# Ledger of designs, part 2: VHH binders against CTO1 family protein C17G9.12c

Target 1, 274 residues: CTO1 family protein C17G9.12c, of Schizosaccharomyces pombe (q9uue0)
Amino acid sequence: MLYIVDFDETITTYDTIHLLAEAVNKPEEWSVISDKYWQEYLAWREALPHSTTLTSYLPLLGGSRYLEEASIKRIEKSQYFSGLSEGALDNIVQLITLRAGFVEFINALVPDLRVSKTIFHVLSVNWSARVIEQTLLHHTDLTADLLCVHANDFDFDTSTNTTNGRILARNASSLLMNSTDKVREFRRIVQTDAVSSPLNVVYIGDSPTDFGCLQISPISILMRSNQKYYDILSRFEDVQLVDISEFPVQKAVPGKKIIYTCSDWCAIQKAFLA

## First folded at step 6 (VHH; framework vhh_7mjh_2)

Design b21 (from a1 with R97K)
Fold by ESMFold2-Fast, scan of step 6:
Structure b21 (fold): chain B 274 residues (1-274), chain A 118 residues (1-118)
Amino acid sequence: as target 1 above (274 residues)
Amino acid sequence: EVQLVESGGGLVQPGGSLRLSCAASGFTVSSNYMSWVRQAPGKGLEWIGRIYTSGSTSYNPSLKSLVTISRDNSKNTLYLQMNSLRAEDTATYYCAKSQWYRTGSDYWGQGTTVTVSS
């Protein structure tokens, strides 16, 4: 099996990007940055055209890149994330809680990961690959040699060993910001891994940044973090949402992409490891 | 199940004041970023302001002197206080549970309508 999995609200119970901002402990400065992003996000959402299919909706989601880029450029110009130590980022790990069943699921996979019978990748638009890696190492039996994390990361000044305010692409050619970026990285991961068959690829995510990967993955699972995202997918003519307890569906409706749904990792373990 | 229910809208005279409420269930308002947004008839969405987990607030600069966002943690309720209301404040007002960026919860209430006229 090849698992490619979103981090925030898929593995974690809550978004962790706000914890990065809180680590700086300058809430007045953060509010200026956050407010401008929210203002732009609402304007973008209001302008979205009607779509009857996921296929037609995905190009529209790509348009979010302009507001994501603008926000990151403002963050870098402000130097908001300058001066953070590795220890300050590691302290964030203590504030992160994981979805029910995730630790059990990963720990059950570790023997197969060690012999490359199964491969597990994290693919995230988060700004700290380090925080993701430290979270996995702290909570699970994963060791550093088994970590495959694709996310953005803070740039460090080598002389001070603290962040310099920049957010960089870590292992991707460009920053991971939206659904289109995640699809590009998903395709690269799939091309480089030689697991038993292409039909053994599973994508797990929860939000619009995952919609492209959910469409193209052979097996797709929507973690139900937000009813609105379920509702958006349910209205598309080319999507069929099926509770994961019914996996695998033997009689798919022609022309529809099956996306399995669940609320925790216990359901995933029952479907795939039971 | 996450639910947001706005209330307190209605007809109000120019120059008047009004307080809108947003009752939350299925989550805790003090543990989330909460926002107020409005939409005037035939117009786009306009952001009003946000309250953070810390209790700090931020506002649309064009509205800052006219509105105040607060919460009552014991009632799990968000409030929007509006003063010196004008005809252009006529809109449907929504409360929203939002998190930073695209990975967060984006839950909206059904809205409550405020009409400012004599």
Scores: ipSAE 0.107, ipTM 0.510, lowest interface PAE 5.3, mean pLDDT 86

Design b22 (from a1 with S98G)
Fold by ESMFold2-Fast, scan of step 6:
Structure b22 (fold): chain B 274 residues (1-274), chain A 118 residues (1-118)
Amino acid sequence: as target 1 above (274 residues)
Amino acid sequence: EVQLVESGGGLVQPGGSLRLSCAASGFTVSSNYMSWVRQAPGKGLEWIGRIYTSGSTSYNPSLKSLVTISRDNSKNTLYLQMNSLRAEDTATYYCARGQWYRTGSDYWGQGTTVTVSS
């Protein structure tokens, strides 16, 4: 099995980007940056036209890249994250809580990961690949040699052990910001790891940044972190939402993409590792 | 299952005060950014303010003198205190979980309507 999995609210109980900002401990500066992004995001969201299919909705989500890029540029110009140490980021790890069943699920996979019978990737729009890696190392039996994390990362100066405030793409030529970016990276991972392989591909995510990957993955799982995202998908004519307890569905409805749903990793473990 | 339920809306006289509540279930408000947003009839969304995990707050500069956001961790409830209400404050008020910085990470309540008129 090839697992490609979102981090925030899929593996974690809560989004972790706000913890990165809090690690700097400059709430008044952050509020200026955050307020402007949020105002722009809400205006963009409300202007989105109605879509009856996931296929027609996905190109509209691509427009969010402009907003995300503008916000990251404001963050870099303000130097908000400049001077942040690796130790300060590592302190965030202890504040991160994982979704029920995740530790048990990943620990059960480790023997198969060691012999490459199963492959596990994290694919995230988060700004700190380091925080993701440290979270996995701290909470699970994963070792550094088994980590496959695809996310943005801060630009660290190795001589000072602090960031210069820039947010960089880690595995790709451009930053991971939205659904379109995640699809591009998903295809790269699948091409590298699944070409000529009999492994099934599973994508697990929870939000609109995952919708493109959920559409194209052979097996797709929506973690129900937010009822609104479930409701959005349920209204699309080309989507069939099915509880993971019914996996695998033998016959798909023509023209509909099956996306399995669950609320925790215990359900995924029962479906895939029973 | 994450759920946000706003309450406390209704009819208020100009110059009056009103406190809105947002009861959360399925997650802990103190572990998340929480925000208030409003939409006046015929207008777009207008951000009111947010409260951070630390308890610090930030507000729309246009509304800062009129509103206060707070929370009660024991009740897992978010509040919006509004003072000196004017006719232009007539709107549907929404409570939202503050994860929207990650593109598409917004979670909204159903809204509660505030009408300011004599």
Scores: ipSAE 0.053, ipTM 0.444, lowest interface PAE 4.9, mean pLDDT 86

Design b23 (from a1 with Q99K)
Fold by ESMFold2-Fast, scan of step 6:
Structure b23 (fold): chain B 274 residues (1-274), chain A 118 residues (1-118)
Amino acid sequence: as target 1 above (274 residues)
Amino acid sequence: EVQLVESGGGLVQPGGSLRLSCAASGFTVSSNYMSWVRQAPGKGLEWIGRIYTSGSTSYNPSLKSLVTISRDNSKNTLYLQMNSLRAEDTATYYCARSKWYRTGSDYWGQGTTVTVSS
């Protein structure tokens, strides 16, 4: 089995990107940056055309790239994250809570990961691959050699062990910012794995940045972090939502993509490991 | 699952005051950044302000001193106090959990309508 999994609100109970900004502890400077991004994001959301299918909705989500790039450029120009230490990022791990059943699920996979019967990748638009890796190492039986994290990361100066304020792609060809970027990386991961086949790929995510991967993965699981996202997917003519307890559904309605739904990793464990 | 339910809207006369509430479930308000946003009839979305995990707040400069954002951690509820209401404040008011750099991932309520008219 090849698992490709979102991090924020899929593995974690809450989004962790905000914790990165709080680690710097300059709330007045951050408010200027975040308020500008929020204003631009709301204007973009307001301008989105109506869509009745997931297929037509996905290209519209790609349009966010311009505002994501502009915001990252503002962050880098301001030097907001400059001087942030690896230790300060590691301290964020203590503030992160994981969804029910995740630790048990991963720990059950570790023996198969060690012999390459199963492969587990994290694919995230988060800015700190380090925080993701440290979270997995701290909470689970995963060892460094089993970590496959595709995310952005801060540019660390090796001599000081502090960031220069830049945000760089890590294990990806370009910065991961939206659904289109995640689809590109998903396809690359699937192509590079020796054991990947259409029958053995599972994508797990919770939000619109995951919708592209949920559409193209052979097996797709929506972690129900937000009722609104469930409602959006449920209204698409080309989507069929099925509770994970019914996995595997033998047949799909023609023209519809089955996306399984769950609220925690206990349900995933029962479906796949029991 | 995340749910946000706004309440407290209605008809108010110019110069009046109103307090809107936003009840959250499925997450903790004090552990997240929360915003109030409004949309006047036929216009785009306008940001009102935000409360951070620290409890500090930031406001749209055009609305500063006319609005106050607060929260009650025991009730997991966000509030927007509005004073000196004008006809131009007529809008649907939404509370939202902000997601920076995660497009399409806002958690929004259904909104509550405020009408300011004589």
Scores: ipSAE 0.026, ipTM 0.483, lowest interface PAE 6.5, mean pLDDT 86

Design b24 (from a1 with Q99S)
Fold by ESMFold2-Fast, scan of step 6:
Structure b24 (fold): chain B 274 residues (1-274), chain A 118 residues (1-118)
Amino acid sequence: as target 1 above (274 residues)
Amino acid sequence: EVQLVESGGGLVQPGGSLRLSCAASGFTVSSNYMSWVRQAPGKGLEWIGRIYTSGSTSYNPSLKSLVTISRDNSKNTLYLQMNSLRAEDTATYYCARSSWYRTGSDYWGQGTTVTVSS
């Protein structure tokens, strides 16, 4: 099995970006940055046209790249994260809560991960690959050699062990900002790790940044973090939402992508590890 | 399951005041960024303001002196206090759980309608 999994609101109960901002402890400066993003996001969303299929909707999500990039550039220009230590980021781990069943699921996978019978990747638009890695190490039986985290990361100065305020792609290809970026990385992971076993690839995510991966993965699971995202997918003519308790569906409707749904990792464990 | 339920809307005379409530379940409001957004008939969405986990608030500069966002952690409820209401404040008001990176796609309530008219 090859698992490729979103982090925020899929593994965690809440989005963790606000915890990164709070680690800096400059709420007035952060409000200027976050408020500008909110204004731009609402304008973009209001202009988003109606789509009847997931296939036609995915290109429209590409527009989010411009507002995400503009926001990251404002963050870098303000130097908001400049001077933040690796230790300060590690302290955030204590504030992160995980979805029910995740720890048990991962711990059950570890023996198979050690012998490469199963592979587990995290693929996230989050700005701190370090926080993701430390969260997994702190809460689960995963060891550093088993970590496969694809995310953005802060640019650390080796001499001071603090960030210079820049946000960089860890793999040096490009920043992970939207659904299109995640699809590109998903394809790279699959070609590297699962070229001979396409039916054993599972993508798990919760939000529009995951929609492209949910469309192309052989097995796709939507974590129901937000009813709005479920409703968006349910309207698409080329999507069939099925509760994970019915996995695997033996007869699919031709022309429709099956996306399994669940609210926690206990349901995933029962479907795949029972 | 995350749920947000707005209440307190209705008909208000110009110059009046109104307090909207948003009852949250399935998560803790004090652990999240919470926002108020409105949409006037036939117009786009307008951000009103946000309350951070710290309890600090930020507002749309166009609305800053007219609104106050607060929360009651014991009731897991968010509030929007509006003063000196004008006809242009007629809108459907939405409560939202937000993070800066997924801000407009976060959990939203059904909305509560405020009509300012004599």
Scores: ipSAE 0.137, ipTM 0.548, lowest interface PAE 5.0, mean pLDDT 86

Design b25 (from a1 with Q99G)
Fold by ESMFold2-Fast, scan of step 6:
Structure b25 (fold): chain B 274 residues (1-274), chain A 118 residues (1-118)
Amino acid sequence: as target 1 above (274 residues)
Amino acid sequence: EVQLVESGGGLVQPGGSLRLSCAASGFTVSSNYMSWVRQAPGKGLEWIGRIYTSGSTSYNPSLKSLVTISRDNSKNTLYLQMNSLRAEDTATYYCARSGWYRTGSDYWGQGTTVTVSS
């Protein structure tokens, strides 16, 4: 099995971007940055045309990239994250809470991961691959040699081990910001890992940045972090939402993409590891 | 599961006051950035203000003297107090968990409608 999994609100109970900002501890400066992004997001959202299918909706999500880019450039120009140490980022790991059943699920996979019978990747638009890696190491039986994390990262000075405030693409040609970017990396991961061993591919995510991957993955799971995202997908004519307790569906409705739904990792473990 | 349920809207007379409530379930209001947003009929969304985890507040400068955002941590509820209401305050008012940089990661209530009319 090849698992490709979103981090924020899929593995974690809450989005962790606020914890990155709090590590700097300049709340007045951060409020200016976050307020500007949200104002631009609202304007963009209102301009979106109506879509009756996931297929027609996905290209519209690509327009968000320029909003994300502008926000990141404002953060870099302000030098908000400049001077933040690797150790300070590691400290926020203690503040991260994980969704029920995740630790048990991943620990059950470790023996198969060690012999490459199963492969597990994290694919995230988060700004700190470091925080994701440290979270997995702290909470689970995963060792460094088993970590496959695809996310953005801060630009660290190797001599001081502090950031210069820049947010960089870690292993990708460009920053991971939206659904289109995640689809690009999903395809690269599948091509790389599928060449050595054909595996069933599972994508797990919770939000619009995951929708492209949910559409193209052979097996797709929506973690129900927010009823609104479930509602959006349920309105699409080309989507069929099915509780994961019914996995695998024996007969799909023609023309519809099955996306399985769950609220925690206990349900995923029952479906795949029982 | 995350849910926001708004209440307190209705018909009010000009010059009146109104307090809107937003009851949260599935997460803790005090641990998140919470906002109020409104939309007048036929117009775009207008940001009212935000309360931060610290309890500090930030307001749209055009509305700062007219509104107050607060929370009751024991009830896990967000409030919007509005005073000296005018006809131009007629709108649907939304409670939102926002402040994250992921598009579509905000959690919105269904909205509650306020009509200011004599």
Scores: ipSAE 0.085, ipTM 0.502, lowest interface PAE 5.4, mean pLDDT 86

Design b26 (from a1 with S98D)
Fold by ESMFold2-Fast, scan of step 6:
Structure b26 (fold): chain B 274 residues (1-274), chain A 118 residues (1-118)
Amino acid sequence: as target 1 above (274 residues)
Amino acid sequence: EVQLVESGGGLVQPGGSLRLSCAASGFTVSSNYMSWVRQAPGKGLEWIGRIYTSGSTSYNPSLKSLVTISRDNSKNTLYLQMNSLRAEDTATYYCARDQWYRTGSDYWGQGTTVTVSS
């Protein structure tokens, strides 16, 4: 099996990006940055055309990249994250809680991960690959050699062990900002691992940044973090939502993409590991 | 399963005050950014303000002197206090779980309607 999994609200119970901002402890400066993004986001969303299919909705989500890029540029120009230490980021790990069953699921996979019978990747638009990696290391039996984390990361000065305020792609080719970016990285992961190992591919995510990967993955699981996202997907003519307890579905509706749904990792473990 | 339920709307006289409530379930308000947004009849969405996990607040500059956002962590409830209400404040008011930097990750309630009329 090849697992490619979202981090925030899929592995974690709450979004963790805001914890990065709070680690700096400059709420007045952050409010200027965050307010500008929120104003731009609401204006963009209000102008978004109606879509009856996931296929037609996905290109519209990609159009948000420009406002997301503008926000990161404002963050870098303001030097908001400049001087933030690795230790301050590691302190965030203590504030992160994981979804029920995740630790047990990962720990059960570790023997197969060590012999490459199963591969586990995290794919996230989060700004700190370090926070993701430290979270996995502290809570699970994963060791550094088994970590496959695809996310953005802060640009650390090796001499001071603090960030210069820049947010960089983990792979220098481009930042991970939206569903289109995640699809690009998903395809790269699958192509790389499919050549060396013919594993079945499972994508697990919870939100619109995951919708592209949920559409193209052979097996797709929606973690129900928000009823609104379930409702959005349920209204698309080309989507069929099925509780994971019914995996695998034998009679698919022609023309519809099956996306399995669950509320925790206990259900995933039961469906896949028994 | 995330739920947001707004309440406290209704008819109010110009110059009056109202406090709106937003009851959250399925997540903890204090662990998330929370926003208030409104939509006047036939108009677009207007952002009112937000409360951060720290408890600090920020507001739309055009509304800052007229509104206050607060929360009660023990009740997992968000509030919007509005003072000196004007006819132009007539709108449907929404509570949102404010997820910075995720396209389409705004978790919204159904809204509560405020009518300011003489």
Scores: ipSAE 0.109, ipTM 0.536, lowest interface PAE 5.7, mean pLDDT 86

Design b29 (from a1 with S98H)
Fold by ESMFold2-Fast, scan of step 6:
Structure b29 (fold): chain B 274 residues (1-274), chain A 118 residues (1-118)
Amino acid sequence: as target 1 above (274 residues)
Amino acid sequence: EVQLVESGGGLVQPGGSLRLSCAASGFTVSSNYMSWVRQAPGKGLEWIGRIYTSGSTSYNPSLKSLVTISRDNSKNTLYLQMNSLRAEDTATYYCARHQWYRTGSDYWGQGTTVTVSS
């Protein structure tokens, strides 16, 4: 099996990007940045045309890249993260809580990961691949040689071990900002790993940045972090949402993409490893 | 399960005051960034303001002198106090829990309608 998995609210119980901002401890500067992003998000959301299919909705989600890129550029220009140490980022790991069953699921996979019978990738729009890596190392039996994290990362100066405030792609062809970017990296991962190890591909995610991958993956799982995202997908004529307890569905409805749903990793483990 | 329920809307005369409430369940308001947003008939969404975990507030500059956001941690409830109401303040008012940087990671209530009319 080839697993490609979102991090925030899929592996974790809550979004962790705000913890990165809090590690800097400049709340007044951060409020200016976050408020501007929120204003832009509301304007973008209100302008979205109505869509009856996931297929027609996905190009509209691509339009969010402009506001996300503008926000990242404002963060870089402000030097908000400049001077942040690796140690400060590692301290965030202790504040991160994982979804029920994730540690048990990953630990059960480690023997198969070690012999390349199963492959596990994290694919995230998060700004710190380091925080993702340290979270996995701290909480699970994964060792550094088994980590496959595709995300953004801060640009660390090796001489000072602090960030210069820039955000760069980590184990990805370009910055990961939206659903279109995640689809690009999903295809790259599948192409490289499918040749070396022909496995069924599973994508697990929870939010609109995952929707493109959920559409194209052979097996797709929506982690129900937010009822609104479930509701959005449920309204699309080309989507069929099925509780993971019914996996695998033997008879698909023509023209509809099956996306399995679950609330935790215990359900995934039962479906795939029981 | 996360739920937000707004209340306190209704008819109010120009120059009047009104306090809206937002009752939260499934999470703690003091541990989250909370916002008030409104939508006037036929118009887009307009954010009103935000309260941070620290209790600090940030407001739309156009509305800052007219509104106050507060919370009661014991009741797990968010409030919006509005003063000197004008016809232009006629809108459906929503409270929202927003997780900062993930576009679309928001939980919204059903809204409560305020009509300012003589």
Scores: ipSAE 0.067, ipTM 0.508, lowest interface PAE 6.0, mean pLDDT 87

Design b31 (from a1 with S98Y Q99S)
Fold by ESMFold2-Fast, scan of step 6:
Structure b31 (fold): chain B 274 residues (1-274), chain A 118 residues (1-118)
Amino acid sequence: as target 1 above (274 residues)
Amino acid sequence: EVQLVESGGGLVQPGGSLRLSCAASGFTVSSNYMSWVRQAPGKGLEWIGRIYTSGSTSYNPSLKSLVTISRDNSKNTLYLQMNSLRAEDTATYYCARYSWYRTGSDYWGQGTTVTVSS
């Protein structure tokens, strides 16, 4: 089995990107950056056209890239994250809580991961691959050699263990910012690992940045972090939402993509590992 | 199961004050960035302000002197205090849980309507 999994609100109970800003401890400077992004975000959301299919909705989500890119450029120009230490980022890990059953699920996979019978990837638009890696290492039986994390990362000076304030792509050709970027990296992962090992592919995510991967993955699971995202997907004519307890559905409705739904990792473990 | 329920809206006279509440369930408000947003009849969404996990706040500059955002961790509730209300403040007010970076990570309630009428 090849698992490709979102981090924020899929593995974690809450979004963790705001904790990165708090690690800097400059709330006045952050408010200027955050306010500008928020104003742009609201204007973008209000202007989104109506769509009746997931297929037609996905290109519209790609339009968010311009505001994400502008915001990251403002952050870098301001030097907001400059001087941030590895220790400060590691302190964020203690504030992160994981969804029910995730630790048990991962720990059960470790023997198969060690012999490459199963492969587990994290694919995230988060700015700190380090925070993701430290979270996995702190809470699970995963060791550093088993970590496959695809996310952005801060540019660290190894001699000082502090950042220069830049946010860099990691294991990707460009920054991971939206659904289109995640699809590009998903395809790269699948091509690399599926060619090396014939595995079933499972994508697990919770939000619009995951919708492209949920559409194209052979097996797709929506973690129900937000009723609004469930409602959006349920209205698309080309989507069929099915509780994970019914996995695997034997006969799909023609023209519809089956996306399985769950609220925690206990349900996933029961479907795939029981 | 994440839910946000706004309350405290109603009819208020120009120059009056009002406090809106937002009760959260399924998550902890102190562990998240929380925002207030409003929509006037026939107009677009207008951001009011937010409170960070640290307890620091940020406001729309056009509204900064008129509003205060706070929270009560023991009640898992977010508040919006509004003073010197004007007819132009007539709107449906929404409590929202957002990530400034992750577009589409919005969790918001059904809203509470404030009508400022002379």
Scores: ipSAE 0.060, ipTM 0.461, lowest interface PAE 5.9, mean pLDDT 85

Design b33 (from a1 with Q99T)
Fold by ESMFold2-Fast, scan of step 6:
Structure b33 (fold): chain B 274 residues (1-274), chain A 118 residues (1-118)
Amino acid sequence: as target 1 above (274 residues)
Amino acid sequence: EVQLVESGGGLVQPGGSLRLSCAASGFTVSSNYMSWVRQAPGKGLEWIGRIYTSGSTSYNPSLKSLVTISRDNSKNTLYLQMNSLRAEDTATYYCARSTWYRTGSDYWGQGTTVTVSS
């Protein structure tokens, strides 16, 4: 099995980007940055045309890239994250809570991961691959050699162990910002790792940045972190939402993409590891 | 299951005050950035303000002297206190669990309507 999994609100109980900002401990500077982004985000979201299919909705999500790029440029120009240490980022790991069943799920996979019978990737638009990696290392039986994390990362000066304030692509050719970017990276991962069994690919995510991957993955699971995202997907004519307890569905409805749904990792473990 | 439920809207006279509530379930408000946003009839969305995990707040400069955002961690509830209400404050008010980066990951309530008129 090849698992490709979102981090924020899929593995974690809440989004963790705010913890990165708090590690700097400059709330007035952060409020200026976040307020400008929020104003631009709301204007963009309000202007989105109505879509009746996931296929027609996905190109509209790609339009967020210019907004995200502008915001990252403002962060870099402000030097907000400049001087932030690796230790400060590691400290926020203590504040991250994981969804029910995740630790048990991963720990059960470790023997198969060691012999490459199963492969587990994290694919995230988060700005700190380091925080994701430290979270996995400290909470689960995963060791460094088993980590496959695809996310953005801060540009660290390894001699000082501090960032210069820039946010860089880590494993991808460009920054991971939206659904279109995640699809590009998903395809790269599948081409690299699924050579022996491309049909046994599972994508797990919870939000619009995951929608493209949910559409194209052979097996797709929506973590129900937000009822509104479930509602959006349920309105699309080309989507069929099915509780994970019914996995695998015997016959697909022609013209519809099956996306399985669950609320925690206990349900996933029961479906795949029982 | 993440839910946000706004309440406290209604009819209020010009110059009056209102306190709106936003009850959260499925997550902890003190661990998230929380925002208030409004939409007047036939107008676009207007950001009101935000409260950070630290408890610090940030407001739209046009509204800063008229509004206060607070929370009660024991009740997992967000509040918006509004004073000196004007006819122009007539709108549907939404609370949102916001992230500054992850586009589309914000959670919105259904809104509560405030009408300011005599």
Scores: ipSAE 0.120, ipTM 0.534, lowest interface PAE 5.1, mean pLDDT 86

